# Ledger of designs, part 247: VH-VL binders against q0aze0

Target 1, 268 residues: q0aze0
Amino acid sequence: MKIILVNNRFKENTEKKAQEIAGQLSALNVEVIIDNGLDEPYAGTVDFIMVLGGDGTMLRAARRYGQRAIPVLGVNMGTVGFLSNIEINELAEYLPLILREEYSLEARMMLEVAVFQQQSLLTRVFCLNELLLRSNSPRMLSFALEISGQKLEPYRGDGLIVSTTTGSTAYSLSAGGPIADPQLDAFIVTPVASHIINKRPLVVSPEREISLHLLEEREAIIGIDGQIKMDFGAENRVLIKRAPHPLLMVNLKAKPFFTSIDRSLQRQ
Key: E = the ipSAE of ESMFold2; O = the ipSAE of OpenDDE; V2 = 0.75 times the mean of E and O plus 0.25 times the DockQ between their complexes.

## First folded at step 11 (VH-VL)

Design Q32 (framework fv_bermekimab; at its last look DockQ between E and O 0.77; V2 from the best seeds 0.00; counts 0 for: pae E 4.8 > 2)
Fold by OpenDDE, look of step 12:
Structure Q32 (fold): chain C 268 residues (1-268), chain A 124 residues (1-124), chain B 107 residues (1-107)
Amino acid sequence: as target 1 above (268 residues)
Amino acid sequence: QVQLVESGGGVVQPGRSLRLSCTASGFTFSSYGVHWVRQAPGKGLEWVAAISYEGSNYYYAESVKGRFTISRDNSKNILFLQMDSLRLEDTAVYYCAKDRIYYGSGSFYGMDVWGQGTLVTFSS
Amino acid sequence: DIQMTQSPSSVSASVGDRVTITCRASQGIKSWLAWYQQKPGKAPKLLIYAASSLQSGVPSRFSGSGSGSDFTLTISSLQPEDFATYYCQQDNYFPLTFGGGTKVEHK
């Protein structure tokens, strides 16, 4: 068995714990790769990904490895979030199950985000939470939204979020989007400070494609999962689709999503 | 120096065929959808046809469906309008026009550059 | 098809006048309306797109408003070079359709 441990190099406790766990796994004849985000994603084949940290670390892991259809386990290390399944102090208890591959998987839809300049592909990213288009100035953006080729009313406002159901409890929620069942596949399109006061979020079928571009020359930014940032201008287009592969999240411990929403949200 | 230049217009007999060309320069032609728009003498503008940037999607006015064919050669920066079974009511100046937006997925967002037009008329 | 009805068909005005042209769509087209200016013997020129966005290089005396079915082009202070025919055009539905045009001429 080969396992990637994903941690956050900026969190010293996760680094130390990763080394400790790596030692334990090695003693059990498990090959371990540690990914702290410093280097490029490990290109070799692996059987399991263990994410040590919070939601941010999970998002990074998802972007780096989500397209490989590898089981991903979130191990929380004292943070509040929605993407961890077990606590670090529970790892020893569940480790035998992991090694025997005795766990269930929950498929979580990811976004495929493609950013173009004219016809040239600038970047393609798979992400677990959301794509954000927002103004980089105090001025409102004017941009076109297309869903499956259908032109919607031009948007005016600070920006727009296209989120997965997983991401519904992230920035989309702060912008007034609905909380969605993580077991549901859908896009959530949430306006950010629209000049139309009653502009409502859209829940869109994952079978559809979403396109965004600016109608006027403005300074804008594309954000992905709150971690990737890039400039976005009038010459750019973004195309959002359902990723061809979901993130396979390991479910070792049942978590009551709906009953814990209030607690989790209050702590964020 | 974005420019479109139409050619191929002239005098034709009813029922005959004519092929118009539009040569683009000064911009990445293959990145834009393009249109044909015509204007009969002393009349208003009439949209004729459009084609996506890749040439995979095309659209026609009902008045020309089955008779006109829009196509493009992105390697040569040329837009074409094959006009078959021409009728007297097809008399017009034919303009090619560039869509404002690059990478259109079947939607168009205004025509920001036009050619000078080429005249199609009929002989008795 | 979407019918675009412009009014008036012609307007006589003087330099400095405020000129207003209206365009009505037979059904809602959201804000996907463009305005063009055409002078005799010349190709049309795009003035406004998406109902209210001014094309680069177009003087600020031109403005567009409206959404849904009713749209307006306004020239706040008519200049000598503004005498021309103006057309609205919807691009929300295929086939794309133009209004009948409005000729702005000297009083």
Scores: ipSAE 0.459, ipTM 0.799, lowest interface PAE 1.6, mean pLDDT 93
Fold by ESMFold2-Fast, scan of step 11:
Structure Q32 (fold): chain C 268 residues (1-268), chain A 124 residues (1-124), chain B 107 residues (1-107)
Amino acid sequence: as target 1 above (268 residues)
Amino acid sequence: QVQLVESGGGVVQPGRSLRLSCTASGFTFSSYGVHWVRQAPGKGLEWVAAISYEGSNYYYAESVKGRFTISRDNSKNILFLQMDSLRLEDTAVYYCAKDRIYYGSGSFYGMDVWGQGTLVTFSS
Amino acid sequence: DIQMTQSPSSVSASVGDRVTITCRASQGIKSWLAWYQQKPGKAPKLLIYAASSLQSGVPSRFSGSGSGSDFTLTISSLQPEDFATYYCQQDNYFPLTFGGGTKVEHK
């Protein structure tokens, strides 16, 4: 059995805890690979991924490993979030279940995002929450949104978010998008601060392909899961579709989505 | 730098076939949708057909459906228009034109590069 | 098919004049309209796409406006090289369709 422990190197207690857990697993004849975010993703075969941290660490793990169809467990290190299943002080209790593969899996859709410049692929990334297109200046953007060959009226404003249902509680929510049950598969398309036209969010089949390009040269950026940022201009184009594999999230204890959202919204 | 050059026009008899070619240079032909647009002598522009960048989607004007076939060879940077059952009303200069966007998913956003045209006319 | 009606069919103008050409679609095409310029014996040249976006290299005296079914091309101060025929073209529906053209001639 080989397990990847994903942590954030810049959080001292998390690194120490990762080493402690690695030692415990090694004593049980489990091979452990530690991924602290500084090196390239581990390229070998693994059986399980344990994420030690908050939602941000889970988003990084999903981008690095989410397409490999490997069980991923979020272990919370103190911050309340949506993507962890158990607390770090519960790990010892659940470890025997993990090693015996006695858990259920929840599939979470991911986005495949391809960004082009002058027809050349700049990057292809997979993400769990969203792609954000936004203006990087006080000037509003003018851009084309196409959904499965259908051209919508051009968008004018600060930008647009294309989100998974998992991402419905992240940037899309802040921009006025709906809260979606993450067990549903859909794209949520949410405008950012429409200056001329008051556009509504769209809920779109996950089988559709979405494309974006600027209609006028402007200073804009593309953001992926709030962690990757790149410049976006009129010669750029982005294509968004459902990723080939969902992220397989481990359920060891019940964490009802609506209870979690109620708690989050009550904590002002 | 970026160029489209049409060829294959000429004098034909009604009912016959003719194949037009359009050779692209100076850009990545395989990334763009391309169009055929015609103009009868002294008349306005008429859109004829278009093909997606991969060659998987085809679009035709009603006046040519069933008679004309658009195709492309991305390895040779060539666009084709196979014209069957030609009629006197098909007399025109035929232009090929590149769509403005790359990797379109079945939509077009304006034609930014045009060839010089090739004349198709009829003996009668 | 979407019918594109341009008016006027011709206009006589002098250098320095403001020239306005209109285009009406038989049904709503959103903002998916392009404008082209064609000089005698030459291929058309794209001026404006998406109703109001100026193509690179086109002088700023050209501007487009409108959405839905009514569109306008404006040349704010006509130059000698602007005497030509102008066409609108919708790309919202298949088949794509052109207007009949507007010839801008010397007064």
Scores: ipSAE 0.739, ipTM 0.888, lowest interface PAE 1.2, mean pLDDT 90
Fold by ESMFold2, look of step 12:
Structure Q32 (fold): chain C 268 residues (1-268), chain A 124 residues (1-124), chain B 107 residues (1-107)
Amino acid sequence: as target 1 above (268 residues)
Amino acid sequence: QVQLVESGGGVVQPGRSLRLSCTASGFTFSSYGVHWVRQAPGKGLEWVAAISYEGSNYYYAESVKGRFTISRDNSKNILFLQMDSLRLEDTAVYYCAKDRIYYGSGSFYGMDVWGQGTLVTFSS
Amino acid sequence: DIQMTQSPSSVSASVGDRVTITCRASQGIKSWLAWYQQKPGKAPKLLIYAASSLQSGVPSRFSGSGSGSDFTLTISSLQPEDFATYYCQQDNYFPLTFGGGTKVEHK
């Protein structure tokens, strides 16, 4: 059995714990690959991914491995979030179930984000929470949103968020979007409000294709899961679709989403 | 220099065919949707047809449907208008025009560069 | 088809005047409305797109407003080079359609 153990090298607690867990797994004849974010993603085959840390570490794991259909377990290291399933002090209790593959999986929709410069594909990125388009200057943006080829009213303002339902509790919420049940598949399109834009959030079928481009030259940025940043200008276009594969999140412990909403939101 | 140049206009007889060409230079032709717009002498502008940057979406005014065919050759930077079953009402200066937004999918956002036009007229 | 009705069909004005041209769509077109200027013997020139956005290189005395079905082009202080014919055009629905034009003439 081969496991990737994902941690954040800038947090000493997660680095020490990752070494401890790797030792325990090795003693049980489990091969362990540690991904602390320093190196390229591990390219070989693995059976399971264990994420030690908060939602940010899970977002990195999802971007690196989410399209590979590998079970991913979130292990909380202290800060309550939406993407962890068990606490670190419970890992020993659940480890036998992990090794016997006695767990269920919850599929979480991901975005496929393709950014073009003119006719050339610059990059394709997968994300779990959201794409953000925002102004990178004091001036607001003027941009077009197309949903499956249909032009919506032009947008004018600071930007726009296209999120998954999983991302509904992240930046989309701060910008006025709804909290969505992560068991639903949908796009949530949330304007980043400014003094002159009066647009409401939209909930859109995951079967739609979403396209964004500027209507006039401005300095803008595309952000992915709050962790990747790309310059975006009048020569660029972004296409957003449902990713081919969802993130397969491991459920070992019941986590009632609705009863935990207030605790998690108060941390953000 | 960004430029569109129409050609192929002339004097024809009603019921015959004519093919207009529009040659693009100074910009990446294959990144933009393009239009044909006509103007009868002393009259206003009439949109005729448009085609998306990749050529897969195309649209026509009702007055020309079934008679005109828009097409493009991105390898040669040329837009075409094949005009069949010509009528006296088709007498006009024909302009080609570039859409302002690159790489749009089936949508158009304004015509920012125009050619000088080519005249189509009729003889008895 | 969306019919675009411009008013007036012509305007007699003097240099310095404020000129207002209206355009009405036969059904709602959101803010997807462009304005063009055309001088005799020349191709049209784009002035305004998306109802109110000024095309690069167009003087700020030109402005556009409106949404839905009713739109206005305003020239705040007419200049000698502004005597021309002005057209509105919707690009929300196919077929794309122009208004009939408004000729702005020197008094």
Scores: ipSAE 0.308, ipTM 0.734, lowest interface PAE 4.8, mean pLDDT 89
ESMFold2 (binder alone), look of step 12: mean pLDDT 92; pTM 0.949

Design Q33 (framework fv_bermekimab; at its last look DockQ between E and O 0.02; V2 from the best seeds 0.00; counts 0 for: pae E 12.2 > 2, placed apart)
Fold by ESMFold2, look of step 12:
Structure Q33 (fold): chain C 268 residues (1-268), chain A 124 residues (1-124), chain B 107 residues (1-107)
Amino acid sequence: as target 1 above (268 residues)
Amino acid sequence: QVQLVESGGGVVQPGRSLRLSCTASGFTFSSYGVHWVRQAPGKGLEWVAAISYEGSNWYYAESVKGRFTISRDNSKNILFLQMDSLRLEDTAVYYCAKDRIYYGSGSFYGMDVWGQGTLVTFSS
Amino acid sequence: DIQMTQSPSSVSASVGDRVTITCRASQGIKSWLAWYQQKPGKAPKLLIYAASSLQSGVPSRFSGSGSGSDFTLTISSLQPEDFATYYCQQDNYFPLTFGGGTKVEHK
């Protein structure tokens, strides 16, 4: 059996704990690879991924490993979030179940994001929470949104968020979007402040294609999961689809979304 | 002018390993994903492996999984392929190639610059 | 693995001819399909990416079309420098896979 432990090397507690867990697993003849974010992702065959940390560490793991169809367990090490299943102090209790593969999986939709310069594909990135288009200057953006070739009225304002249902509790929520059940597959399209016309968020079928481009020259940024930033200008276009593979999240402990949302949101 | 140059090919005996290098120049190496592609004599192209621009993601063909390791050193502008447990079927010209996408982290979109290739021959 | 099937395996053509090469994927790959040209003793050269986008420096007589599983490379008026082997490649799923190649040769 081979397991990757993903942690954040800038969080001292997670490095120490990863070493402790690796020792315990090695004593059980489990091969362990530690991914602290410094080195390249492990490229070999892997049976299971354990993420030690909060939602940010899970987002990185999803981008690194989410398209490989490997079970991913979120282990909370402090700050309450939405993407962990168990607490670090519960790991010893659940470890036998992990090793016996006695758990269920919950599929979480990811976005496939393709950014173009004119007709040239510049990048293709997968993300778990959201794509953000935002102004990088005091001026408002004027931009076009198309959904499956259907052109909507132009947007004017600070930007736009296209999120998954998992991302509905992230930046989309702060921008006025709805909280969505993460078991649903959908896009949530949430305008970011300073529109000339009031607009409500849209909930869109995951089978749709969403595209964005600027209607006039402006300095803009594309953000991915709040962790990756790319310049975006009038010669660029972004196309958003449902990713080919969902993130496979491990469920060991009953943690119903609705009974926990108030506690998770209190962090804000 | 953008350029990729492979080196390290040669004749390999059973039980031995070989490491290929690919040196990049004329572009910002650390901004692009890179690939290894091979071509057996008289045969078509076979993709071998790829690695993302900062080295955070890597991928392998099934035929080389567990035997080959792709890596990169962005400070020296070098791509590597460590080839262990070589077989007769690994005899080929090995090319390195640059992906066309700036900032692609786990995806690839076409190989726009190729090296000249380096020949690896398995001799048993 | 996605199997890429090219047809025909070879084409005999004259300068000025319109040449069409077909590539079929064993399952849907959307438009994540590239075309490469290779001459003997040389590395491949990218012609088309994302099914229909022309790579910089490639003559406009080359065009690509298709989506899903069926793709076509067209050379509208064959030139002497176009005699070569052409490969398609999908990049929608890992492992990335090439077609078997189509040799375009003098009639």
Scores: ipSAE 0.008, ipTM 0.418, lowest interface PAE 12.2, mean pLDDT 86
Fold by ESMFold2-Fast, scan of step 11:
Structure Q33 (fold): chain C 268 residues (1-268), chain A 124 residues (1-124), chain B 107 residues (1-107)
Amino acid sequence: as target 1 above (268 residues)
Amino acid sequence: QVQLVESGGGVVQPGRSLRLSCTASGFTFSSYGVHWVRQAPGKGLEWVAAISYEGSNWYYAESVKGRFTISRDNSKNILFLQMDSLRLEDTAVYYCAKDRIYYGSGSFYGMDVWGQGTLVTFSS
Amino acid sequence: DIQMTQSPSSVSASVGDRVTITCRASQGIKSWLAWYQQKPGKAPKLLIYAASSLQSGVPSRFSGSGSGSDFTLTISSLQPEDFATYYCQQDNYFPLTFGGGTKVEHK
C-alpha cells in the first residue's frame, strides 16, 4: 500500500506530527509520501491519501489530487471543520480498517475553472468549494453571467460566487446562499452585495457551463477556495464546468452533516 | 491590425447561387464567433447569420433559413456564406462582423470589427 | 422575432446640441442591446454594448441607458463627425434584430 500524507507545514508542529504518523505507517509496511505543499504533487501511483489538518488542508489536497479518483481521508488535528472524518487521536483505532479497505466512499463534485486572458489560457484549476469573483477597489463591478448559452441580466455589485454543494457552507453561505446537502450535485450561484435587491442565489444543474466576464474596466480578482488569488480585468474570461472526477472522501464513521451545520450556525 | 475583408459579391439572376467569403487577419479568428449582416440600398441593417467560434453552432434569420448556409475554415481564417435560391429581396451589401467575446457558448455580445462589405445585386 | 422600434427616424441638430435617440423592444431583452454608428458608404461602428457599456475608443459624449424594453442613446454635445445614422440591436434572442435607424442630420 502506498499512501500520500498531506500536511500544512505552516502550522506549528504539523511537520513533526506528519513524521510521527509516517513512522507508524512505515512500521505497518506502508510506503509513505509526504506532501507538505512545497513541491509539485506526487506523480506516481497511490492507493490512499490521508490529509492531516483542517478544511484548508483538505481543499489543497483536493486541488492537487482530487481528479485521480483515489480515496481521501480527512484527519482533524484540533481544528473544527466540515471536511475531516476522524480525529488524529482516533487514527490508530481506524488504521486496520483503512489497510483492509473497510470503509465507504462519498463522492463530492468539484469545479473545473479555466481562466483566459485575451484568448490565451492562463490557468486551469480544479476546486472543491468555489470560485469567487470580487471587486478589488471601492467601485462596484458590472459583469455578464452566462449559463449554458443563456445570458442573464447583467450583475452589478461586489461580485459573484460559483460554488459546489460542498462549498455551500463556505463563502456562499456568508453571501446569502442556501445550505445544500453535499450529496447533491449542483452549482450554487450566489451574488455578493448585489445592487439589485431581487438578485437571488441560483441552484443549477452541474451539467451546465458557466462563464463570467467584466462589462467595464474594473479592478477585480478571482479567488479559488479562498487560497488562490488572480487578477481579473475586462480582458479576462472565466469558464466553469463540472470537473471530470469527484473527490472520493473516505467515510469511516458517521458524520452528521445537518447536526454539524446546525451547531455551527449557533456558534458563529 | 484587426481586419475583415469580404469578397464574392456580384450580379446574379433570381434562383441562382452565390458564395461569399470573409478573410480575417490580425486576431485569433478561431476564438471568436462571427456574423453576416446585410443592408439593402437605402435601407437599414439586417442580421443574417452567425457561427460559433468552433463552427459547431449555426444561427439564421428566418428570411434566409433553408436557403443560406454559414460555415468557417479556422485553418485558413475564412468565413463563408453559401446563398442558394437567391431572390430580389436578397439585394444588399453583405458585411461580415466579429463578435466582441472570445469562446462564446452560443451567445453574442456586440459586433466590434466589421468588413467593408460586398455588394450582391440582380440583373434583369 | 423581436421587433426593435427606433424613434425618431430622423433628427435635425446643430453642433453642440444634446441628441437623444430611443429604441423600444417588442418584449423584454434585459440589458442586451448595442448601439452602432454608420456614416455614408462606411461599415457600422460599435458605440455601446450591454445597453450602457462604452466601447473602447468611443468618445465619452456618447452614453446609453435603459433595460428591459426601453433604451436611450444620448450624445451630450454633438460634434461635426457625429452626423450619421444610428442603429440599436438586441442580442438577447435569436434571430438578432436591428432597429430601423435614426438619421442625425444638419438643421
Scores: ipSAE 0.729, ipTM 0.886, lowest interface PAE 1.4, mean pLDDT 91
Fold by OpenDDE, look of step 12:
Structure Q33 (fold): chain C 268 residues (1-268), chain A 124 residues (1-124), chain B 107 residues (1-107)
Amino acid sequence: as target 1 above (268 residues)
Amino acid sequence: QVQLVESGGGVVQPGRSLRLSCTASGFTFSSYGVHWVRQAPGKGLEWVAAISYEGSNWYYAESVKGRFTISRDNSKNILFLQMDSLRLEDTAVYYCAKDRIYYGSGSFYGMDVWGQGTLVTFSS
Amino acid sequence: DIQMTQSPSSVSASVGDRVTITCRASQGIKSWLAWYQQKPGKAPKLLIYAASSLQSGVPSRFSGSGSGSDFTLTISSLQPEDFATYYCQQDNYFPLTFGGGTKVEHK
């Protein structure tokens, strides 16, 4: 068995714990790769990904490895979030199950985000939470939204979020988007400070495609999962699709999503 | 120096065929959807056809559907309009125009550059 | 098909005048309307797109407003070079359709 431990290099406690866990796993004849975000994603084949940290670390892990259809376990290390399944102090208890592959998987839809410069593809990213388009100035953006080729009314506002159901409890929620069942596959399109006061979020089928571009030459940025930032101008287009592969999240412990929403959101 | 130049117009007999060409320069032709728009003498503008940037999607006015064929060669930066079964009412200056927006996904957002047009007329 | 009705068909004006041209769509087209200027013997020129966005290089005396089915082009102070025919065009539905045009001529 080969396992990647994903941690955050900026959090020393996660680094230390990753080393400890690596040692324990090695003693059990498990090959371990530690990914603290410093280097490029490990290109070799692996059987399991263990994320040590919070939601941010999980998002990074998802972007780096989510397209590879590898089981991903979130191990919380004292943070509040929605993406961890067990606590770090529970790892020893569940480790035998992990090694025996005695766990269930929950498929979470990811976004495929493609950014173009004219006809040229600049970047393609798979992400778990959302794509954000927002103004890089105090001025409102004017941009076109298309869903499956259908032209909607031009958007005017600070920006727009296209989120997965997983991401519904992230920035989309802060922008007034609905809380979605993570077992549901859908796009959530949430306006950010729209000029139209009563602009409502859209819940869109994952079978559809979403495209965005600016109608006027203004400075904007796109953000992905709050971690990737890219300049976005009038010459750019973004195309959003359902990723061809979901993130396979390991479910070792039952975590009641709906009963924990109030508690989790209150702490954010 | 974005430019479109139409050619192929002339005098034709009813029922005959004519092929118009539009040569693009000064911009990445393959990145834009393009249109044909015509204007009869002393009349207004009439949209004729459009084709996506990749050439995979095309659209026609009802008045020319089944008779006209829009196509493009992105390697040569040329737009074509094959006009078959021509009628007297097809008399017009034919303009080619590019769409404003890069990478159109089947939608168009205004025509920001036009050619000077090529005239199609009929002999008696 | 979406019918675009322009009014008036012609208008006589003087330099410095405020000129307004209206365009009505037979159905709602959201804000997907463009305005073009055409001078005799010349190709049309794009002035405004998406109902109110001014094309680069177009003087600020030109403005567009409206959404849904009613749209307006306004020239705040008509200049000598503005005498021309103006067309609205919807690009929300196929087939794309133009208005009948409005000729702005010298009074």
Scores: ipSAE 0.417, ipTM 0.787, lowest interface PAE 1.9, mean pLDDT 93
ESMFold2 (binder alone), look of step 12: mean pLDDT 92; pTM 0.950

Design Q34 (framework fv_bermekimab)
Fold by ESMFold2-Fast, scan of step 11:
Structure Q34 (fold): chain C 268 residues (1-268), chain A 124 residues (1-124), chain B 107 residues (1-107)
Amino acid sequence: as target 1 above (268 residues)
Amino acid sequence: QVQLVESGGGVVQPGRSLRLSCTASGFTFSSYGVHWVRQAPGKGLEWVAAISYEGSYKYYAESVKGRFTISRDNSKNILFLQMDSLRLEDTAVYYCAKDRIYYGSGSFYGMDVWGQGTLVTFSS
Amino acid sequence: DIQMTQSPSSVSASVGDRVTITCRASQGIKSWLAWYQQKPGKAPKLLIYAASSLQSGVPSRFSGSGSGSDFTLTISSLQPEDFATYYCQQDNYFPLTFGGGTKVEHK
């Protein structure tokens, strides 16, 4: 068995903990690759991915490895979130189940995002939560939204979010989008501070293709999962579709989505 | 320098065929949708046909549907309009035009670069 | 087909005049309308796309407005080089269609 341990080098004692876990796994004849985010993603075949950290670390792991159809387990190390399944102090208890493959998998859709500058591909990224287009100045944007060749009325406002159902509780929620069951596949398209007062979020088939481009020269940014930022101008274009593979999330214990959301919404 | 140059126009008899060409230079032709637009002498503009950047989507005006065929050769940066069963009302200057947007999936957003036009006329 | 009706068909104007050209679509086309300028013997030139977006290099005296079915091109202060024929064109529906044109000529 070969396992990738994904950790955040910048969090408290995560490297020491990753090394301790790697030693424990090695003693059980498991080959371990440590990914602290500084090097290129591991290119070889692996059987399992263990993410040590909070939701941010899981989002990074999903971008790096989510398209490989490999089980990914989120192990929380103190940061409360929605993407981890077990706590670090529970790992020893659940490790035998991991090694025997005694767990279920939950498929979570991902976005495939291609960003172009003029005709050249700048980047192609897979992400778990969302793509954000937003103004980077006090001036509102004017931009075109196209869904499967259908040109919608131009949007005028501060921006737009194209989210997965997993991302429905992230930035899309803050912008007024609906809470979606992450077991459903759909795009959620949520306006950010639209000048047109009644622009509503859209729930769109995941088989559709979405494109965005600016209709006027403005200072804007594209954000991906709140972790990647890039400048976006009138010469840029972004194309979004459902990624070929979902992220396969490991369920070792029940983590009821709706109870977690209810708790989060009641906290003030 | 971004440029489109039409060729292949000339004098033709009704019922015959003619193939127009449009050669592109100064931009990545294979990334853009392109159009044919015509203008009869002393008349207004009439959109004729368009083709997506990869050639997957082709669109025609009703007046030419079934008689004209739009195609492209991205390896040679050439747009074609095959005109069959020509009629006197096809007399016009034919322009090729580049769409403003790259990598459009069958949608068009304005024609920002135009050729000089090539005249198609009839001997009587 | 979407019928695009321009008015007026022609207008006589002097340098410095404000010129307004109207375009009406036979059904709603959202904001997906372009405006072109054509000088005699020349190819058309794109002025405005998406009803109100000014094409790069086009002077700010040109402006577009409208959405749905009614659209306007305005030239705030006509210059000598602006005497030309102007066309609207919708790109919301196939086939794409042009208006009949508006000739802006010298008084």
Scores: ipSAE 0.730, ipTM 0.883, lowest interface PAE 1.3, mean pLDDT 91

